Miniprotein binders against Manganese-dependent 2,3-dihydroxybiphenyl 1,2-dioxygenase (bphC). Designs and how they scored, part 8

Target 1, 315 residues: Manganese-dependent 2,3-dihydroxybiphenyl 1,2-dioxygenase (bphC), of Geobacillus genomosp. 3 (q8gr45)
Amino acid sequence: MTAEIAKFGHIALITPNLEKSVWFFRDIVGLEEVDRQGDTIFLRAWGDWEHHTLSLTPGNRARVDHIAWRTKRPEDVETFAEQLKAKGTEVQWIEPGEEKGQGKAIRFRLPNGYPFEIYYDVEKPKAPEGKKSRLKNNVYRPSYGIAPRRIDHVNVWTTNPSEIHQWLKDNMGFKMREYIRLNNGFVAGGWMSVTPLVHDIGVMVDPKGQPNRLHHFAYYLDNVTDILRAADILREHDITIEMGGPGRHGISQAFFLYVKDPGSGHRLELFSGGYLIFDPDWEPIEWQEHELQEGLIWYGPEMKPGGPMDDTTEC

## First folded at step 22 (miniprotein)

Design z6 (from j5 with Q6E Q59R)
Fold by OpenDDE base, last read:
Formats: structure tokens, sequence, C-alpha cells
Structure z6 (fold): chain B 315 residues (1-315), chain A 105 residues (1-105)
């Protein structure tokens, strides 16, 4: 049986200022603290079911420790491990509980250096009694702060996006949903998924020529108005909103607000809207070079190439 | 090395012409000079890549420039000439610096 990825699970971040990062993600964004292991703090959104969707660990510099993907079946972890090893990828086994709340997993690096984790076994703890939702299909009562529902996607930058697109397709079963093709045929970016989302992962060209960078990870909010409320909350705390405000991408149809964690510089996208893909015969949407303006910004703030939005963190 | 030097000189001349155009308020001509410089660099990179197809550094630079040109054209299409010029000038400065470092090695 072919091993399959079910979803984007979690991201583990290293931060040079743990206190400030925790303040931002827990107190401002409104993620719930679930657990601690050593100096690592595990967090999740009020609608996340797994043990965590974000972890924060102190370190000397901001970097991504790993990007984690959950399989559809428990046996898929071993199958992926075997397949990756057969192709010459070094695979590290992670023992149960080494990452708190998670069972046996594997960690490996993509050819460009992206650190991935594949897992299946994961704890799904209930919310604390005082925060438990009365509604059975919610984990937490409505949270404080910005209060996104769930983790959504990751966006990474590299020198040769098409190579990574092909690798993700061949090794992890990702499907191309939307992409940018320039006049000379160069694919500058691709949005890929294993779920009905337009993208679980975006892979784009790094304008600075760096091979393995995180541009952002995203949490989802139910309504566009929730994004607007988030903007107010951020400004009340004197936090800078990138590009000066929210907008909408043509690509993925995302209503976005970008903000950096002041503790680490990792970029968070607060995401709403978009569309879902249920068609088994979905043809990837090509964005041509002359359509780039509408693709990047359908409406909202002005895109400024070479600006702060080109900032990334180590991945 | 000699090819790189010649390319540097060409780029510097184009940048100088672009600056002169900007000073005169000839924004369209300035953009054309800058784009010409980038196209010349792209051609040189393509030729270099043909000689060494596995050179990831050259390939990376090529892709970076292709993306930059696409973004510049986007700015031009929306009439944001000042931003296009700023962006292109900065890019060319970075390329010049990279080429100079290569010559010193």
Amino acid sequence: as target 1 above (315 residues)
Amino acid sequence: SEEIREMLQRIERLLQRARERIERGDMDEAIEELLRALREILRALEEALERNPEDERIRSMLYRLLWAIALAKMLIRRGDYDEAIRFLMELLREILQALEEELES
C-alpha cells in the first residue's frame, strides 16, 4: 500500500527570546499552552485537536527545527522511512515521547535542507476543565486574543522551486494546485496540497538566492472580519503589521495579514477565506507573468519587491 | 575573469546612463537601460550554465534574476516607475558586488 500524508501537523520553532515569543503566540495570538518539556513550550489553537501545532524552544538564533506531517495510516511512517532510505535520504528515528505528546516518528532533510518530520501517533488531550468547550466538536471555549481556529499551511523559499515541487510530488504525494510560470517557462512558485486546501505547503523562489528558508507559517481564522479584529489587537499592542494592513491574494484567494513574532522574527500569516478543492481531476491553475499583480495582490496593500516581505528565517 | 571584467564595465556604463536618464526625468528610458543590463547578465549566465549545467550557483542566480525581472515588469505595468527603478538599481548593485567578489577570488 502506498504511504500517504494526511495533513500538515505542526511546526517547531527555535527562538532567541522565548519569553517574548510566548507572550506573542500565547497572549496576543491567543494560542493555548498545552504542555512543557524542558524549556520547550507546546501550543495549539482553540480548534486544534492534536497535542500541539506549534512548539517554541529557546536557542541562539531563530530557526525552524522541523516541519511535521501526519500520515493517513500508522504503517505509513515505516513505509516512508524505507522509501526515503532506499533513495539515499538519511532518516532519524524519534522515539515515543521524545517530542512530548507524539509517538514514534522520523526526521529527515529534503535535498535543499528543509527539516521534515513524519508521524502518526499523537496524543489528543482535552482542554483543561475550565477551558473545555461545552460543544463536543470544539476543543476549547472561545479563546482570548486573536484566537485562530487551527494551523493551516507553511510557505518556504528556495533557489529552485520546481525541484522541490517534484520531490514533494514523488516522495510525499503532494499535488500541484496553483503555480506561477514566467515567460521563459521558469516556475517561480507553487502551491501544493494533500488535503482539499489549495495549499498545505507553498514553495517559492527566494529572491536572495537562499536554499532553505521559511517565509511564513499560517493559522486560519473563520471570517475575514476576524482578520480585521486581529489587526486591531496587534496595533493595540504596538505590533507592526507587514505591508501596513490586510489584503487578498489572487493565488489561493487568501485573505491575509502578515506579522513577525517580535521574539524571533519568524513570520506568521493570519489567514482566512480561500477555497477548497474536492475534484479528483483538478487541473493546476497557471498564473502567467503578466498576471503576477493580480496573483500576488488582488486587492489591499501595495506589493514592494525587495522590501521587508522578502525577509525569511532559517529552515 | 576577463569576461567578468567586461561584463562589470558594461553594467557600470548602463547604470551610469540610467542615472543620467533619471536626472533628466526620462523614466522610461532609464528603465530600458536597466532592463538591458539585466538581459545582458541573463544571457551571460545562460551561456555559463550551458558550459556547466550542474553549477547550482549560476542556476540560482539565473532564477533570481528571472524572478526580479518579472517583478520589475509588474511594477512597470502598474505605472510604478519610481519603485521599478529603485528595485532594479539595487539589484544591479548587488550583482556588481557579487561579480567583484568573484574577480577577487
Scores: ipSAE 0.729, ipTM 0.874, lowest interface PAE 0.8, mean pLDDT 93
Fold by ESMFold2, last read:
Structure z6 (fold): chain B 315 residues (1-315), chain A 105 residues (1-105)
Amino acid sequence: as target 1 above (315 residues)
Amino acid sequence: SEEIREMLQRIERLLQRARERIERGDMDEAIEELLRALREILRALEEALERNPEDERIRSMLYRLLWAIALAKMLIRRGDYDEAIRFLMELLREILQALEEELES
């Protein structure tokens, strides 16, 4: 049996200002606080299936503790561990319950240092009485605030994206969906998935030559107009909207809004729309150098290379 | 080392000419000078990598430069000349700093 990744599961973040980060993600963004373990706070979007999709832990600086991927089957965790060890990757086992709400997992670093986790078993707690949806197939009723439905993807930066694209393909079964190829053949970025999404992960070149940086992670909003309401909510609380407003990507065709968590500087993308890939013979889209503007921003705010959108946080 | 010193001198002259054109408001001409400086750096990095194909610092600098040039051309294509100049000037200053530090090694 071939071990398979099912989806992007959760991201674990370290924040130097836990109270501010919790205020931002829980009270402004409207994620549901579901649990605590020690000083770690566990959160999820109202429509997520798993126990949590975000965790926040206090620390002396903003960092990514791990980016976690759920397998298709429980036995796949062991199979991934065996395969990674056979190729020389150091693998740390995480015992059931070490991270609240999940079973056994493995943690390891990609060749460039990205901290990944692979797991399967998760708690599926029922919504509390006051949070239960009358609609049977919702996990929780919709939250207050911006209220994204689910976690969507992660975007990370590195020195040589092609090495990481190949590693993800060979070791975790990711498929390239869209990518940027410059005139001389250098692949500056790639958007890869194991789901019908255009990307569960994007891997781009870091303009500062840093090997393992988080650029953003994303939560999905059901409707494009929810992006506009999110902008109003952020403005109401005097939270900076990066680049000054929403736009639309050419890659994925989704609408976006970027905002940094004021407690940590980790960037959140609020994400809506986009297309899905169902056809097994669908071919990857190549964006060439002269098409960069349209690929990155079809319309909306102008990206300013070298400006604040180049900010990243440490992995 | 001597090669790097000569490249620094050429780049500094190009940068000085670009600054003069920026002060006169000759944005198109400033952009042309800045791109010329970057193309010289690109050629030098490609040649250095051919001599030292395992040097990861040269490779990383090459990839950063290729991406930066692509982004600069994107700005130029959309007519964002002021932003292109800002980005190119900052990029060249950072490259000069890095090359000067390499000479100290």
Scores: ipSAE 0.721, ipTM 0.885, lowest interface PAE 1.3, mean pLDDT 91
Fold by ESMFold2, fold request of step 23:
Structure z6 (fold): chain B 315 residues (1-315), chain A 105 residues (1-105)
Amino acid sequence: as target 1 above (315 residues)
Amino acid sequence: SEEIREMLQRIERLLQRARERIERGDMDEAIEELLRALREILRALEEALERNPEDERIRSMLYRLLWAIALAKMLIRRGDYDEAIRFLMELLREILQALEEELES
């Protein structure tokens, strides 16, 4: 009877330059445009099994409209609404069809202002005309763009990560998988999930002290070498690769590449590899202060504190 | 207020000492002075937060500084002394600016 989150479902972004953001995500990244509703455009990766995993809406400045989490059971949406309201959280109901391709949902803000959505009913994707694979359970992978398989995770910044880690654990059932603890006991960051991934969400301290910024959201690539091809595609279009190149994280063990959408400034991580957690009694991995470099970047680009990676969008 | 003015003076003196050590080529000593300055600011913020536990501005600065000190130590461990000095001096300059703006209220 306990309500459960099953997965990270989608992220809804506001962009001041819709046409440029659509060009970036659809044509460069290679996400499939699946639908439109009013001024909002809906997209997904070729291997996503939901109607959309990204939406783009025009607005005066870059913001996050919501970060959406799918429940395990349809009745869990109402149970989460009741539990959140009982704890004083203002809950907005979203009627079926109000967001194209999904049923009823609730929207609310975390204590620091992160805009979350919880839903269950979602329209299943259909292969576009002429793109159905002969393999029954597969959509034909696009021959253009970076072409990631699926949405993977979101990473957000806040002033007090432990407060949000605890909130996510208590209210949405997230489990800590890896975290950074400084010498004086301050937990500077945590990677949490409800799936076998190391993180469905990462929450770290904001280097500028802002309460609710989006660091990145991520799409997954099947092969690590696809990250190298992605870098070549980005360079061909004169799109800056942040920190100058791909690298490998210690936390998660995944290969990565960071790029901002030129239309909005929202950061995308292209993500590949990494380990999976199947153990039900996982003991979270602690990274200590003297291990920070290896935890954040095992090899690849050099992190420059106070540099351009500190610039990101507001939720 | 008077507390903010005293903090500004302490920060400026520590920055001046760090600049003097850099001019003499005492890079390790300059880093030590800058880290000492940040730890003094950190202690002052911890004390202020104990008096006003709901002050989000103080808490935000405290956690920001804890992270910044850890990042500076990471740079030092990597051997990037020039980058550590640049980062620490810019951070202290930003703190000075924020305190000046608070006095102008």
Scores: ipSAE 0.703, ipTM 0.880, lowest interface PAE 1.3, mean pLDDT 90
Fold by ESMFold2, look of step 22:
Structure z6 (fold): chain B 315 residues (1-315), chain A 105 residues (1-105)
Amino acid sequence: as target 1 above (315 residues)
Amino acid sequence: SEEIREMLQRIERLLQRARERIERGDMDEAIEELLRALREILRALEEALERNPEDERIRSMLYRLLWAIALAKMLIRRGDYDEAIRFLMELLREILQALEEELES
């Protein structure tokens, strides 16, 4: 049996202003703070089924400590370790409990430097008495604030997307779902998944030529109207909504809103709707150069190349 | 070194003509001159990469420029000529500065 990745599990972020980042993610976005270990704070959306889906650690600059992927089976962690080592990848073992709420894991870097983690064992959430849901198949009742349901996906920037697309396909079983091919044949971006989502990870060319930047990570909201309410909440707190408002992507067909954490500059996407892929013989959707506007923004805010959206954090 | 200096001179002449076109309101021609400058740089990077296929600095700049040209064309198709000119002028200024720094080194 081939080792398999089951899902995007969590992202671990370093922030130069922990207090501001916690205020943003916990108090404005409405993620639940579930634990602390040393100076690290662990958070999750109310509907997540893992101990945490976000961690925040203080540091002197914004960075990504790791992007974590849960395996389908417990033995797959060892199998991925063996396969990566056989191909020359340096693998660091993480002991159970070294990251709170998580069993043993491996950490490694992709060819361009993206910091990945692969794990299986994870503590399930247990709500405090005052936050326990009456609905049995929720753990927490819905949170206050923007209150996303679950973590959804991550998008990263690199110098040569095709190299990373191929690496993800060959080493972690990701399948291409949609991609952008320019007239000269250059593949500028790809949306890949191991789930029915259009992407668990998107990999695009960096407009400033940097090798390993985080564009965004995303939390999912059940209803499109939740995106509109999120915009009001952000505006009430004088938090800048990137590009001036929400919109709809052509790729994935989802509604979106981009906002940077004021404490770190890491970009969060609030994400809703879109389509799901259940067909086992899916053929990837190609977006051509003349379709670029519609692929990126079907309608909504105006994309302005070379503007603030090009500013993002380093992995 | 002399190749870079001659490229800088060519880019500066193209930028000067683009500024003249902008002053006269000839936005289509200004955009075409700016794109011509970028294509000159693109060709130089392609040739350099063919000579040194493993040079990640050159490859990174090449892919950056391919994407930038596609984005500029997107702006033009949208009819947003002011934004296209702003984007292209800023990009070329960044490239010119980088080339000048290479000559200083």
Scores: ipSAE 0.752, ipTM 0.898, lowest interface PAE 1.1, mean pLDDT 91

Design z6 (from j5 with Q6E Q59R)
Fold by OpenDDE base, fold request of step 23:
Structure z6 (fold): chain B 315 residues (1-315), chain A 105 residues (1-105)
Amino acid sequence: as target 1 above (315 residues)
Amino acid sequence: SEEIREMLQRIERLLQRARERIERGDMDEAIEELLRALREILRALEEALERNPEDERIRSMLYRLLWAIALAKMLIRRGDYDEAIRFLMELLREILQALEEELES
C-alpha cells in the first residue's frame, strides 16, 4: 500500500526566550500545556486531541526544530522511511518517547533543508479534570486566552517553490489546491493539502532569496468574531498585530490575523473562514499576476512589499 | 566580472535617473526608469542562467526579481506609486550590493 499523510500534526519551535514564548502561547494565545520533557514544553489547542501540536524548546536562536506530519496508518511510517532512504534522503529514527507523547517516528530534511518528521503513534491524553470539556467531543473547555480550536497549517518560504511542490507531491502525496503563476510561468507560491483543507502547507518564494524559512504556522478559530476577539486580547497585552489588523486573503479565503511571538519572532497566523475541498477531482486554482492584489488581500490592510511581513525564521 | 561591472554601471545610471525624476516629481517616469533597470537585470540573469543552468544562486536571484517585479506592478496598478518607487529603489540597492560583493569575491 502507498504510504499516506493524514494531517499536519505539530510544529516544534526553538526559542531564545522560553519564558516569553510560553507566556505568549500558553497564557495569551490560550494553548494548554500538556507536558514537559527537560526544558521542552508541549502545548495544544483546546480542540487538539494529540499529545501536542506545539513544542517550545530553549535555544540560542529562533528556529524550527521540525514540522511533523501524521500518517494514515501505522505501517506508513516505515514505508515512508524506506522510500525516502531509497531516494537518498538521510532518515533518522526517533524512538518511542524520545519526543514525549509520541511513538516511533522519523526525521529528515527536504532538499532545501526543511526539517520534517513523520509519525503515527501518539498519545491522546485527556484534559485535567478542571479543564475538561463537558462536551465529550471536545478535549478542553475553551476558557481563557484567544483559544483557537486546533492547529491548521504551516507556511514556508524557499528559493524555488516549484521544486518543493513537486517533492511534496511525489514523496508525501500532497495535492496542489491553489497557486500563483506569474506571466513568465514562474510559480511564486502554492497551497497544498492532503486533507480537505485548502492547505496543510503553503510554500512560497522567499523575497530575500533564503532557501528554508518559516513564514508562519497557523491555528484555526471557528468564527471570524473569534479573530476579532483575538485582536482585542493581543492589543490589551500591548502586542503588535502585523499589518495593523485582520483581513481576508483571496487565496484560501482565510480571514487572517498575523502576530509574532515576542519571545522568538516566530509568526503565528490566527485564521478562520476558509473553505473545504471534498471533490476528488479538484482542479487547482491558478492566480495570475494581475490577480495578485485580490489573491493576497481580498479586503483588509494593504500589503507592503519589503515590509515586516517578509520577516521569516529559520526552518 | 566585466559583465557584472557593466551591469552595475547601468543600474547606477538608472538609479540616478530615477532619483532625478523623483526630485522633479515625475513619479511615472521614475517608475518607468526603475522598471527598465529591473528588466535589464532580469535579462542579464536569464542569459547567465542559460549559460549556467545549474547555478542555483542565479536562479534564486531571478525568481526573487520576478516576484518583486510582480509585486511592484501590483502596487502600480493600485495607484500606490510612492510605495512602488520605494520598494523598487530598495530592491535595486540590494541588487547593487549583492553584485558589488560578488565583484569583491
Scores: ipSAE 0.720, ipTM 0.870, lowest interface PAE 0.8, mean pLDDT 93
Fold by OpenDDE base, last read:
Structure z6 (fold): chain B 315 residues (1-315), chain A 105 residues (1-105)
Amino acid sequence: as target 1 above (315 residues)
Amino acid sequence: SEEIREMLQRIERLLQRARERIERGDMDEAIEELLRALREILRALEEALERNPEDERIRSMLYRLLWAIALAKMLIRRGDYDEAIRFLMELLREILQALEEELES
């Protein structure tokens, strides 16, 4: 059987200021601390079922340690490992529990340097006593802070997006959902998924010509009004909202609010209100060069090319 | 290379003209000069890439410029001329710096 990715699982971040990053993600964003391993802290949203969707590890500089994808089947991990090795990719096995709450996994780098992890076996711990939802199909009761429901997607920048799009398609079964094509035919960005989301991963051209950068990762909020509430919370703590406020993308149709972790500089997108794709024969939506404004910002703050939004972190 | 020197000189001339246009308040003309500079660079990169199709450095620069031009045009279309000029001027300055470094190597 063909190995398949089921979902975006988690992102592991390195931060030069663990204390501040934990303050931001746990106390401000309202992610729940689930566990610790050494100096690494594992967090998840109140609606995340897996052991963690975010990990924070102290280091000398901000970087992505890995972006992790869960397979549909347990045997898919080994199948992916074999396929990647056969194509010349170096694959590292991660033993059960090496990453807390996770079983046997593999880590590897894409040709451009993106660090990926593929796993299946993962713990799904219940919320601690006193934080359990009374509603049995939720993990946590209403949380604190911004309180997004779940991790949603990752957006990465590179020198040649099409190469990565093709690699993701060929090696991990991602489907193109929306993309930007410039007048000369160059694809400047693509939104790809293995789920009904418009994107589990976005891959765009880095305006600075860097090969492997994280632009942002996203957590999902149920309502647009939750994004507005998030803005209030951020401002109450004197945290800068990028672009000056929330808006709506044309691509994905999602509402956004961007904010950097003050501890690391990693960018978080608070995300809500996108559409879902259920058609098995979905034709990717092409955004042309003259449609770029509407694609990027349907309404909201004005995008300023060359501004702080071009900032990325290492991965 | 002589080609890089010629390109550098051309870009410098175009930037100077653009600055003069900006000083006179001729924003449309300034944008035209800046876009012309970028198009000339783009053409040179395309030609270079044709000669060396596996040169990832050239390809990367080409893609950066293509994206930058698209963004600049987006700004222009929405009437944000000041931002377009700022963006283009900064980009061209960065390119000039990169070319100068290449000449010194």
Scores: ipSAE 0.710, ipTM 0.864, lowest interface PAE 0.8, mean pLDDT 93
Fold by ESMFold2, last read:
Structure z6 (fold): chain B 315 residues (1-315), chain A 105 residues (1-105)
Amino acid sequence: as target 1 above (315 residues)
Amino acid sequence: SEEIREMLQRIERLLQRARERIERGDMDEAIEELLRALREILRALEEALERNPEDERIRSMLYRLLWAIALAKMLIRRGDYDEAIRFLMELLREILQALEEELES
């Protein structure tokens, strides 16, 4: 059997202001702090079914430490390691427990330098005292914060998206779902997945020509109207909503709200709705240059090229 | 090096014409001058890449400019001429600065 990626698992972030980032993700966003290891703090959304989906580590500047993908089978971790090594990729083994709540893993860099991790064994979340849901492994949804259900996807910027699209297809089994092709033939962006989501990862051209920046990672909200509640919470705490408000993407057809963690500058997308793909022979949707506005923002705020959205964090 | 200096002079003249058109309120003409400047830079990058096909720096700048032009055209389709001009002027300033730094090294 072929080694397979099952899902986007977690993202590990470095923050120059740990206290502020923890306040933002735990208290404003409403993620549960589940564990600590050294200076690293581990968090998850109330509906996540893994030990953590976000980790925060202090450091001199904001960076992405790794983007982690769970395999379908435990033996797939070794199979990916063998396949990547055979193609000349340097592979670092991570021992069980080296990252708390996680078994053995491999870490490696994509051709553009993005730090990826592949793992399988992960501790399952246990409800804190008094918060266990009758729905079994779930906790009660928090009565505070934005309270998203689960981690959803990650979007990254690079110099040549097609090279990364091809690499992801060939080495990790990702399938292209939607993409942007400019009039000159340049593929400026692609949305790819191994799940029914339109994207587990989106890879677009960096407007500043840098090889490996994070555009955002996303948490999913069950109801589209939860996006509006999130905006109120952010406004109440004087946290800037990027572009001034929520909107709807043409690509994925999901509703969104963008906000940066004030402690680090890492961008979070609050995400809801959209469509699911169950058909195995799905035909990718092409967005042409004249359709760019509708593809990126169907309605809502107006994108301002060259503006603050171009500022983001590095790997 | 000498070719870069000549290109910088041509781009500066195009930028000056664009500024004059903005002052007169000729937004369509200002955008045309700015796009002409970008096409000049694209041609230079394409020629440089032809001579050095493995130069990642040149390729990265080329792809960045292709995307930037597409975004500028999006603003123009939307009727957002003031923002298109602001975006193009800032982009060109950054490119000129990078080219000037290349001449210093």
Scores: ipSAE 0.721, ipTM 0.886, lowest interface PAE 1.3, mean pLDDT 90
Fold by OpenDDE base, fold request of step 23:
Structure z6 (fold): chain B 315 residues (1-315), chain A 105 residues (1-105)
Amino acid sequence: as target 1 above (315 residues)
Amino acid sequence: SEEIREMLQRIERLLQRARERIERGDMDEAIEELLRALREILRALEEALERNPEDERIRSMLYRLLWAIALAKMLIRRGDYDEAIRFLMELLREILQALEEELES
């Protein structure tokens, strides 16, 4: 049986200011701090099921330590390891508990340098009594702060998106859902998934020509009005909302609010809306060059090329 | 290289013309000059890539420019000429700087 990815699991971030990053993600965004290991803090949204969906580790610079994907089956981890090794990819084994709350995993780099992790075994702890949801199909009660439900997707930038699209397809079974094709045939970006989401991962061209960058990762909120509330919360704490406010993408139909962690500069997208893909025969939606305006911004703030939105972190 | 020097000079001339157009309030003409500069660079990169198909630096620059041109055209289509000019001018300045650094190396 072919190894398969089930979902985007978690992202591990390195921050040069752990205290400020924790303040942002825990106290402002309202993620639950669920565990610590050494200096690493593990967080998740109230509606997440796994041990964590975010980790913060102190370091000398902001970077992504790894982007983690959960397999559909336990044996898939080994299968992926074997397949990657057979293709010449260096694979590092991560022992159970090396990353707290996680079993045996592998870490490797994509050809462009993206640090990925593949795992299956993960703890799904209950919430402490004081934070336990009364509703049995929730883990935590809805949190304080912005209180997103769950982690949603990651968006990464590179020099040649098509190379990574093909790699993700061939090696991890990702399907293209939406993409931008310029007049000369160049694919400037692609939104790919293994789930009914439009994207578990977005891969776009880096306008600065950097090979491996994180543009953002996203947490999902149930309602568009939750994003509006998030905007108020962020502004109350004198945090800048990128682009000047929330908006909606044509691509993925996402209602978005972008904000940088003031501790690290890593970008968070607060995400709501969109659509789900249930069709097994889904044909990818092509966005043409003349459709870029509607694709990038359906309504809301105007995108300014070369602006702060082009900022990325090492990945 | 002499090729880089010639490219640099061409871009500088186009930028100067664009600046003059901007000063006169001829924004459409300014955009045309700037886009012409980018197209010339794009052609040069394509030719260079044909000669050196494994040069990832050239390929990367090519893709950056393709994306930049697409974004500039997007700005133009939405009538945001001031932003288009700003963006294109800054991009060309960055390219000029990179070319100058290459000449000095």
Scores: ipSAE 0.723, ipTM 0.869, lowest interface PAE 0.8, mean pLDDT 93

